# VHH binders against Probable nicotinate-nucleotide pyrophosphorylase [carboxylating] (nadC), part 28

Target 1, 283 residues: Probable nicotinate-nucleotide pyrophosphorylase [carboxylating] (nadC), of Methanocaldococcus jannaschii (q57916)
Amino acid sequence: MLKDYALKILKKSLEYDVGFGDITTNSIIPEGVKAKGVIKAKEKCIVCGIDFIVAFFEEYGIKCKKLFNDGEEAYGNILEFEGDARTILMLERTALNLLMHLSGIATMTNRIVKKAKSVNKNVRVACTRKTLPLLSPLQKYAVYIGGGDTHRFRLDDCVLIKDNHIAIVGVKEAIRRAKENVSFTKKIEVEVSNLKELREALEERADIIMLDNFKPEEIEEALKIIDEFERKTNFKPIIEVSGGIKEDNILEYAKYNVDVISMGALTHSVKSVDMSLDIVRYQ
Below, E stands for the ipSAE of ESMFold2; O stands for the ipSAE of OpenDDE; V2 stands for 0.75 times the mean of E and O plus 0.25 times the DockQ between their complexes.

## First folded at step 20 (VHH; framework vhh_7b18_3)

Design x3 (from v5 with W99T; at its last look DockQ between E and O 0.02; V2 from the best seeds 0.00; counts 0 for: pae O 12.2 > 2, off the site)
Fold by ESMFold2, look of step 20:
Structure x3 (fold): chain B 283 residues (1-283), chain A 119 residues (1-119)
Amino acid sequence: as target 1 above (283 residues)
Amino acid sequence: QVQLVETGGGLVQPGGSLRLSCAASGFTFSKYSMGWARQVPGKGLEWVSYISSGDYTEYQDSVKGRFTISRDNAKSTVYLQMNSLKPEDTAVYYCAKYTYRPGYDMDVWGQGTQVTVSS
């Protein structure tokens, strides 16, 4: 379960952060003080990770009430909580760091998906494996919550033949070997960087062809070649475009009849949503 | 198929009150944010109010303190209590469901219910 995974990450992060003790809190806040409070979004966002924070707080005896589910647009109070004051203060930064980051990914993804769909309602926007170590499942979940697609999670999830594989054995041989050696349950994707490689990938019937670092005008010619191939053979791959695509240029690509636009920026170049935790003494 | 049916509109004097209801079907109501929008005569469609799945609410500035959105998840129903009504509140009021994916936006609307505030 992803919630259990997130909880393990949060607890390990807390262990590191606390070390030998929360010296500020322990020096100032008496034992037994109860507090209540809220987590606030200080800017409009798509919230993501709220159930992870609830699980984390409840693991340490803090009662919670969600004001939003993941995927909802939010501003202001998003979680109410009550419990031991020293405990809440100990958990605060670890909880906020994850929530702010995941909400940042979801918010950016939502904005980019809306842009792409404004000119191509059928296109999917996907992230990549350009993620932080061990955080990939959570970061890809945030892309999903924002309305994007996750792409493969791991190396074992889908065959993706890249330029370095092609440099060693070539496009045709790479696809043939993948078909022979990999389970029938796995799709075969190939990154192509020019029209010759595209034709080779089509001839070998790759399931997914990624047009890697193509200029917009080159995409137009690639699509013509794919359309001609389909007319002759009745075969059409899933068409993905990637490489150098960002929020400010995505419309130049989305206007074409492609199935997927993938971009590492959704997970590696994200601004966290600004949030705070505010409490008052309850008893 | 997702269906939203508004009721409770009518003619009311300035300063009066009305309660709108929106019966929802065809989706898991308790998982979705809901809202109200209105079409004012001679003007465009404008957002009125929002309620999250957890009962967090927001309002357009012009209706704050006068309108109250609420929901009953057991009855799959959204309400809009409208108090201290003004002639400028005259509009067709639409109930709306927010999307789940991709992102977040209003995607399904009811047929609307007319509210007329007139002396």
Scores: ipSAE 0.012, ipTM 0.509, lowest interface PAE 8.4, mean pLDDT 91
Fold by OpenDDE, look of step 20:
Structure x3 (fold): chain B 283 residues (1-283), chain A 119 residues (1-119)
Amino acid sequence: as target 1 above (283 residues)
Amino acid sequence: QVQLVETGGGLVQPGGSLRLSCAASGFTFSKYSMGWARQVPGKGLEWVSYISSGDYTEYQDSVKGRFTISRDNAKSTVYLQMNSLKPEDTAVYYCAKYTYRPGYDMDVWGQGTQVTVSS
């Protein structure tokens, strides 16, 4: 299903990029010329999206041989291909753009996950819904491949009570209404901005409490409150911390007994992996 | 109920070695950081070392290079290997569980085990 979606995106992107035709390739390369080549990672990375590219190439009659699978660490050649030279050159940039981007997400996620778990073995690192239009499913897939948590995919996946909801009805009422109106199969998460809201969320037994934009020292105080509540009631929600968290400060949050650290940067601020498509022989 | 039981203390000569063990129960051991502290009679409790749930370790400056903390999650046990012991290391050693902040806040500790370093 995801492969089919990716293929649709790639084909539509290609249609736009080609326009009326690849005038460079078509003016220089004769019809019928065959070529062999490789896609190469120019830096160490976690491969992501390789099956999408294979499907894309094969759709246009290009034969492929994978050298790596999604989730594997790679450097150098990652895919071999052969076929019509004009077609290969037409597909090149569209294929590389997606592969480079997804591999970038997976690579960054993997680094951050390993770093966080070196201090807190049990913590999960999650992305957010800060994704690019139409690319959200693929970007979240890349986070997963990197060892991260996808968080909720869509608005229908999980209840997430935010500051704007709270501003209208308050924390307690928001949770109560959610419990009354949403299926029992859905978790209820609430973003809290202060200790008062935290206490209210605890009293209403929210499934997940996100400490939004808490400073590290404030997280400590929040966790004390949560611990006290657990001792009294034997209830403990999943604790998520979020807000301005990056690779360079992840340890300031991972050092606490939190369950989840969410980071928008995993998808909205990603450096693509440097890759190239190289023709190695022409026939 | 959280329980911690320390063992392995004793009398040793300066330069000797001891290995302390702490058996933990009553909680999911692998999810929590563990640590060691020591107390000399008439003095306050002194932090010695801790190990996070991710096996990250820290030590008091006075024991760095001599003491090693480790854990076995399968056995729910934390250890303190003490080498090159000095008379200044003489104290009751306590094992502790951290609650919400690894390396800082100890909420429970055991009965302690006596370590005496003397010629």
Scores: ipSAE 0.000, ipTM 0.265, lowest interface PAE 12.2, mean pLDDT 92
ESMFold2 (binder alone), look of step 20: mean pLDDT 88; pTM 0.886

Design x4 (from v5 with D55R; at its last look DockQ between E and O 0.10; V2 from the best seeds 0.00; counts 0 for: pae O 11.8 > 2, placed apart)
Fold by OpenDDE, look of step 20:
Structure x4 (fold): chain B 283 residues (1-283), chain A 119 residues (1-119)
Amino acid sequence: as target 1 above (283 residues)
Amino acid sequence: QVQLVETGGGLVQPGGSLRLSCAASGFTFSKYSMGWARQVPGKGLEWVSYISSGRYTEYQDSVKGRFTISRDNAKSTVYLQMNSLKPEDTAVYYCAKYWYRPGYDMDVWGQGTQVTVSS
């Protein structure tokens, strides 16, 4: 299913990129020339999207030998291929762009997840919906491959009450209306900005409470309030922290007994893995 | 502290066999997937084989039919039986413990054992 989606994206991208034709390749490389080559990771990475690329290449008659699977750490050759030289060169940039991007997400996510879990084994690191148009499913897949949590995929996946909702109806009313109007199968999450809103969210027993833009010191106080509420009511929501969290400060948040740390940077501020497609011989 | 200690490497002729062992400690062995990877000096780490906690196995294409991974949970040990060895199998072999997620996310913790296949 996801592979099919990826193929659609790759094909559409190729259609745009080719335009009226690859005038460079077509003017230089004779028809019928066959080539062998490799896709190479030029830096250590978590591979992600390799099956998409294999499917893409095979769709155009290129034979592939996969050397690594998604989720594996790799350096060097990750895919071998052979086929029509013109076709390979036409597909090259489109294939590399997606593979480099997804592998970048998976690699960054994996580093951050390992770092966070080194001090808190139970904490989940999640991405957000700060994704690129049409690429959201693939980017979230990459986060998953990296060991992260995808959070909600779409607006229909989970209720997420935000500051703008709260500004209109308030925390308690927002939660109550959500409970009345949304299927019991959906969780209700609320973003709180201060301790007053936290207490209101607890009283209405939201399934998930996000401490949005809380300082580490404020998180400590919030957790005390939550623990006290649990002792009194035997209810404890899932606790998520978010807001300006990056790789360099993740430990400042992971040291607390929180359940989830969400980071927009996992998808909106990613460095692509450096990769190349190299022809090794032709015949 | 997680510890993995590889043994069983050595020098063999092409077509020969070796059996590698990895003694694991510092975690509940039976709950984690294990694997083997190998590295040639100057090259990247290459995945070789995987065995899940449920004893599902996978192999790199280049070693399929020749290598067999197995585990003994009572001994907290994972094995790699290598038959029909080739010169291209020459590498340092590392035992790996998978991280929290099932699949191919593994960590290398041992010092490795040298396998040399040469005439």
Scores: ipSAE 0.000, ipTM 0.277, lowest interface PAE 11.8, mean pLDDT 92
Fold by ESMFold2, look of step 20:
Structure x4 (fold): chain B 283 residues (1-283), chain A 119 residues (1-119)
Amino acid sequence: as target 1 above (283 residues)
Amino acid sequence: QVQLVETGGGLVQPGGSLRLSCAASGFTFSKYSMGWARQVPGKGLEWVSYISSGRYTEYQDSVKGRFTISRDNAKSTVYLQMNSLKPEDTAVYYCAKYWYRPGYDMDVWGQGTQVTVSS
């Protein structure tokens, strides 16, 4: 399913990119030339999206051999291929753009997850919905491959009560209405900005409480409040921290006994892995 | 319950050959990169070789051309063929499993197997 989704995106992107035709290739490369080559990672990375590229190439008659699966550390050759030279050159940039981007997300996620778990073995590092339009399933897959948690994919996946909802109806009423009006199958998460809102969210038994933009000292107090609530009620929410968290400050948060650290940066501030496609005429 | 069991170590003269085997269990072997590391006397643990699930290989410079890593996914076994052995290759050799979806450090464990190269 995800491979089919990726293939649709790749084919639509190719259609746009080709337009009237690949004028460089068509002006230089004779019809019927066969070629072989490799895709190379020019820096050490976590490969992500290789099966999508294989499916894309095979859709156009290009034979492939993977040298790595998604999630493996790689440098150098990662995919071998052979087929029609004009076709390979037409597909090149579209294929590389997606592969480089997804591998960038997986690589950054892997690095950040390792940092967080070095201090807190049980913590999950999650992405957010701060993704590119239409690319969210693929970008979240790359987070998953890098060792992260995807969080919700869409608005309909779970309830997430945010500051603007709270400004309109308040924490307690927002949670009560969500419980009354949303399917029993959906978790209810609330984003709280202070200890008063935290206490209200606990009293209404939100499934997940996100501590939004809490300073480290506030996290300590929040955890004490949650622990006291659990002792009295036997109820403990999933504890998520978020807001302003980046690679260079994540350890300040990960040291606390929290369940999830979420970061938009995993998907909105990623550097693509540098890759190339190298080709030779097939003799 | 990942288990890696190294075999094939021993005493060999300089210039000789030795083949190490690592039997793996407790995980889907064909999905994971594997490798070898060694503990050289007087030095820390050092990486030796890597093989991806698709059989791409890497080697540290000092063993390149002399050592060959390979794998048999049907037998869940990784091998290290060690040729032209030198006294400097004397070490305890450990088989290593890499993470399928990296978010953690590489697993480096097992009993290890002693390789001794001396006259």
Scores: ipSAE 0.070, ipTM 0.593, lowest interface PAE 7.1, mean pLDDT 91
ESMFold2 (binder alone), look of step 20: mean pLDDT 83; pTM 0.839

Design x5 (from v5 with W99T Y104W; at its last look DockQ between E and O 0.69; V2 from the best seeds 0.00; counts 0 for: pae E 7.6 > 2)
Fold by OpenDDE, look of step 20:
Structure x5 (fold): chain B 283 residues (1-283), chain A 119 residues (1-119)
Amino acid sequence: as target 1 above (283 residues)
Amino acid sequence: QVQLVETGGGLVQPGGSLRLSCAASGFTFSKYSMGWARQVPGKGLEWVSYISSGDYTEYQDSVKGRFTISRDNAKSTVYLQMNSLKPEDTAVYYCAKYTYRPGWDMDVWGQGTQVTVSS
């Protein structure tokens, strides 16, 4: 299903990129010429999206041999292919762009997850909905492949009460209304900005409480409040921390007994993996 | 249940050859990368070789040109052909399965097979 979605995206992208034709390839390479080649990663990475590319290539009659699966660490050749030379060259950039991007997300996520879990084995690292239009499902897939948590995919996936909601109705009322009007199957998360809101969220037994833009020192105080509440009531929500968290400061947050660290940077500020498509020399 | 069973170890003279086999069960073998590691008593585990699900291979520098890792997906078996064996190759050799998330490392090991290279 996700593969089908990816294929649609790739095909639409190709349609745009080709325009009226690949005038370079078509003017230089004769029709019917066959070629072999490889896609290679020029740096160590977590492979992501390889099945999408295989499906894309095969859709246009290109034979493929995977050397790695999504989620595997790779360097060098990751895919072998053979087929019509014109077709391969036409598909090249579109295929590489997606593969490089998704692998970049997976690679970055994997580094951060490993780093966080080195000090807190139980913490989850999650992305956000700060994704590119039409690419959200694929980017979140890449986060998953990298070992991260996808968070909610869409607005219908989970209740997430934000500052703007709170500004209108308040924390307690927001939670109460959500519990009343949303299916029991949906979790209720609330973003809190201070300790007062935290206490209100606890009193209303929110399923998930996000400490939004809390400084590390403030997280400690928040956790004390949460622990005290748990001792009194036997209730403990899932604790998420978010806001300005990056790879360089992840440990400042992971050292605390929090359940989830969410980072928008996993999807909105990712470096693509450097890859190339190379045709085997004509003998 | 995931299980790995190594065979093929033994005593050989320097310059000799051995072929290790690792029979895998309990998972879709063709989808996973496999590897070999070795351990000398009193020393840490040392990585030897890796083979991806797509037959991409890597080797420790000390065994390059002498050892060859391969796999047969139909038999769910990974092999280690060891040629030009040296006394320093003496160790217990372990077969291992690699994971995807979250570890991306070896997670299941066999019981090991003893390889002794001695004149």
Scores: ipSAE 0.020, ipTM 0.434, lowest interface PAE 5.2, mean pLDDT 93
Fold by ESMFold2, look of step 20:
Structure x5 (fold): chain B 283 residues (1-283), chain A 119 residues (1-119)
Amino acid sequence: as target 1 above (283 residues)
Amino acid sequence: QVQLVETGGGLVQPGGSLRLSCAASGFTFSKYSMGWARQVPGKGLEWVSYISSGDYTEYQDSVKGRFTISRDNAKSTVYLQMNSLKPEDTAVYYCAKYTYRPGWDMDVWGQGTQVTVSS
């Protein structure tokens, strides 16, 4: 369950952060002081991860009221809480770090999806496996909340034949071996770097063909080749474009009639949403 | 089919009050942000107010302090209480549902209810 996964990460992160103790809080905040407060988004965002933070706070006895569900546009107060002051302050940075990061991914994803769909209403924008260690399920969840496609989660989720596999056995042999050796339930995707590899991938009927680092003129020709192949064979793969795509240049790719644009930037080049945790009162 | 039906409009004198209601159906109301917009004659569509699934609210500056948005999730209804009405508030008022994921866009609108503020 993703919430349980998030909790394990939050608890391990807290253990690291606390170390031998929260020396600032313990040195100045008396035991038994009660506090109320809020987490605030300091900029408009798509909130993501709020249920993880609620579960985390509740695990440590902090009562919460969320003001938004994941996926809603938010600004200002997004979570109200109350409980033991020392505990709240101990949890603060660990909670904010995850919430700010996931909300950053969701917000960036939403912005990029809107941009791509403004010129190609049917295109999907997907993330990749270029994620932080152990955070991949949470980061991909944030992409989903932002309106993006998660792509495969793990190596076991879909066959993706990459340049290094191709360097060893070639496109044709890689696809044939995948078809022979992998369950029928798994799609076979191949990453091609040129038109020769594209033609080989088509001949071997790869389910998904990723045009990797193609220049605009090469994409145009690739689409003509794919259309010609479909006309002759009635076979058309899902067409994905990838490689060096980011917010600044996505329109150069989205203008083409492709099915998916994938980009690592959704997860590896993300600005966290600015948030704070503010104490409203204590007693 | 998602449907939003506004009621409560009418003719009112300056300084008066009206309460608009928006009955929602065809979706899980409690999951979605809701809002109000208005079509002012000759001016176009203007956003008025927003309410999140958890009762966070925002208002256009021109209506702050005079209008109050609220929701009743049990009745699948959103309300707009409009006090201290001015002639410039004259418009067709539309209830709107925001997208589920992400929730930045209004994607479904009602048919509207006329509010007229005049002597």
Scores: ipSAE 0.025, ipTM 0.555, lowest interface PAE 7.6, mean pLDDT 92
ESMFold2 (binder alone), look of step 20: mean pLDDT 87; pTM 0.875

Design x6 (from v5 with G103N; at its last look DockQ between E and O 0.02; V2 from the best seeds 0.00; counts 0 for: pae O 15.1 > 2, off the site)
Fold by OpenDDE, look of step 20:
Structure x6 (fold): chain B 283 residues (1-283), chain A 119 residues (1-119)
Amino acid sequence: as target 1 above (283 residues)
Amino acid sequence: QVQLVETGGGLVQPGGSLRLSCAASGFTFSKYSMGWARQVPGKGLEWVSYISSGDYTEYQDSVKGRFTISRDNAKSTVYLQMNSLKPEDTAVYYCAKYWYRPNYDMDVWGQGTQVTVSS
């Protein structure tokens, strides 16, 4: 299903990119010429999206030999291909753009997850919905491949009460209404901004409480409050921390007894892996 | 209710070894950092070793190279292997549960186990 979606995106992207035709390739390369080549990762990375690219190439009659699978660490050649030279050159940039981007997400996520779990085995690193239009499912897939948590995919996946909701009806009422009107199969998450809201969310037994933009010292106090509540009621929500968290400060949050660290940077501030498509044989 | 029970203490000669164990209950053990502290009668509690939920370890300078902290999450137990023991290691040793790493603040500790190093 995801492969089909990716293929659709790639085809639409290609349609736009080609326009009236690849005038460079078509003016230089004779019709019918065959070529062999490789896609190469020019830096160590976690491969992500390779099956999408294979499907894309094969759709246009290009034969492929996959050398790595999604989730594997790779450096150097990751895919071999052969087929019509004009077609290969037409597909090149579109294929590389997606593969480089998804592999970048997977690589960054994997690095951050390993770093966080080195001090806290139980902590999950999650992305957010700060994704690019039409690419959200693929970007979240890349986070998953990197060992991260996808968080909710869409608005229908999980209740997430935010500051704007709270501003209108308050924390307690928001939770009560959500519990009343949403299926029991959906979790209820609340973003809290202060200790008062935290206490209110605890009293209403929210499934997940996000400490949004809490300072380290505030997290300490929040955890004490949560522990106290657990001792009294035997209830403990999933605790998520979020807000301005990046690779360089992840340990400042992972050192606390929190369950989830969410980072928008996993999808909105990603460096693509450097890759190239190289023709190695003319036929 | 959180409970910690220390065992493994005793009398040993200088240069000897002991292995302390701490059985934990009443909380999700794997989610919390654990540690050891010791106290000599008439003196304050002294931090000895720390192990995070991710098996990151730290030691007091006086025990580095001699003591090793470890944990078994399946058994909800933290251990302290003490080698090359010295008379100055004589103390009551306490197992501790921590809230978080930064300040090594002990949340709960057990009854303690006596370690005596003497010729």
Scores: ipSAE 0.000, ipTM 0.228, lowest interface PAE 15.1, mean pLDDT 91
Fold by ESMFold2, look of step 20:
Structure x6 (fold): chain B 283 residues (1-283), chain A 119 residues (1-119)
Amino acid sequence: as target 1 above (283 residues)
Amino acid sequence: QVQLVETGGGLVQPGGSLRLSCAASGFTFSKYSMGWARQVPGKGLEWVSYISSGDYTEYQDSVKGRFTISRDNAKSTVYLQMNSLKPEDTAVYYCAKYWYRPNYDMDVWGQGTQVTVSS
């Protein structure tokens, strides 16, 4: 379960952060003091990870009330909690770090998806495997919550023939070998970097063709080639565009009749949502 | 399909009250934040209030204490009780469904209902 995975990450992070003790809290806050409080979003955001934080707090005896589900737009109080003051203060940074990061991914994804769909209602925006080690399932979940497509999670999810594979065996041979050696249940995607490779990928009937680092005018020509091929053969691949795409330039690509725009920025260049944990002594 | 239908607008004297209703269909109403926005003539949409799936509410400063948002999950309806109305509250009021996890339709607005506060 993804919640269990997130909880393992949170507990390991807490163990590292605490070390031999929360010396500030333990030197100042008496044992047995009860507290209540809230986690606040300091800016409008798409919340992601709230159930992970609830599970984390409850593991340590902190009672919680969610004010939002993942995927809701939020500002202000998003979680109410109460329990042992020392415990709450010990958990604070670890909990906020994950919640702020995942909500940052969901928020950026949501904004970019809306932007792309404003000019192309049917386009999907996808993340990549440019993720932090061990955090990929959580980061891709946040993309999904934000309205994006996760793309493959791992090397074993889908064939993706890249420039280095092509350099070794060429486009046609790479596709032929993948079809022979990989289960029929796996799609075959190829990154092409020019029109010659595109034609080769079409002739070999790749399921997905990624136009990698094409400039907008090159995309236009590529689409003409794909359209002509479809008219002659009744075959059309899924068309993905990638490479150098970010929020500032995505409209230059989204205006074309492509199926997917993928970008690493959704996971590798994300600003965390600003959040705080505010506490008061429980009378 | 997601559908939002606002009702309850009209012409009201300053100091009067109106209750706007928004009937929702095409989605699991109780799982989503709902809200109200308004379009003042010559100005873009501005946020008025919203209510989360967990009953958290927020209000724009100009309406705090005068407007109250509420929801009835059994009727799939959001309400905006508007008291002590001022001429500056004149606008088209829109109900909104906020994002949860769509792959396509991100935010949805209703058709709007006119509120006019005039002597």
Scores: ipSAE 0.000, ipTM 0.415, lowest interface PAE 10.5, mean pLDDT 90
ESMFold2 (binder alone), look of step 20: mean pLDDT 85; pTM 0.862

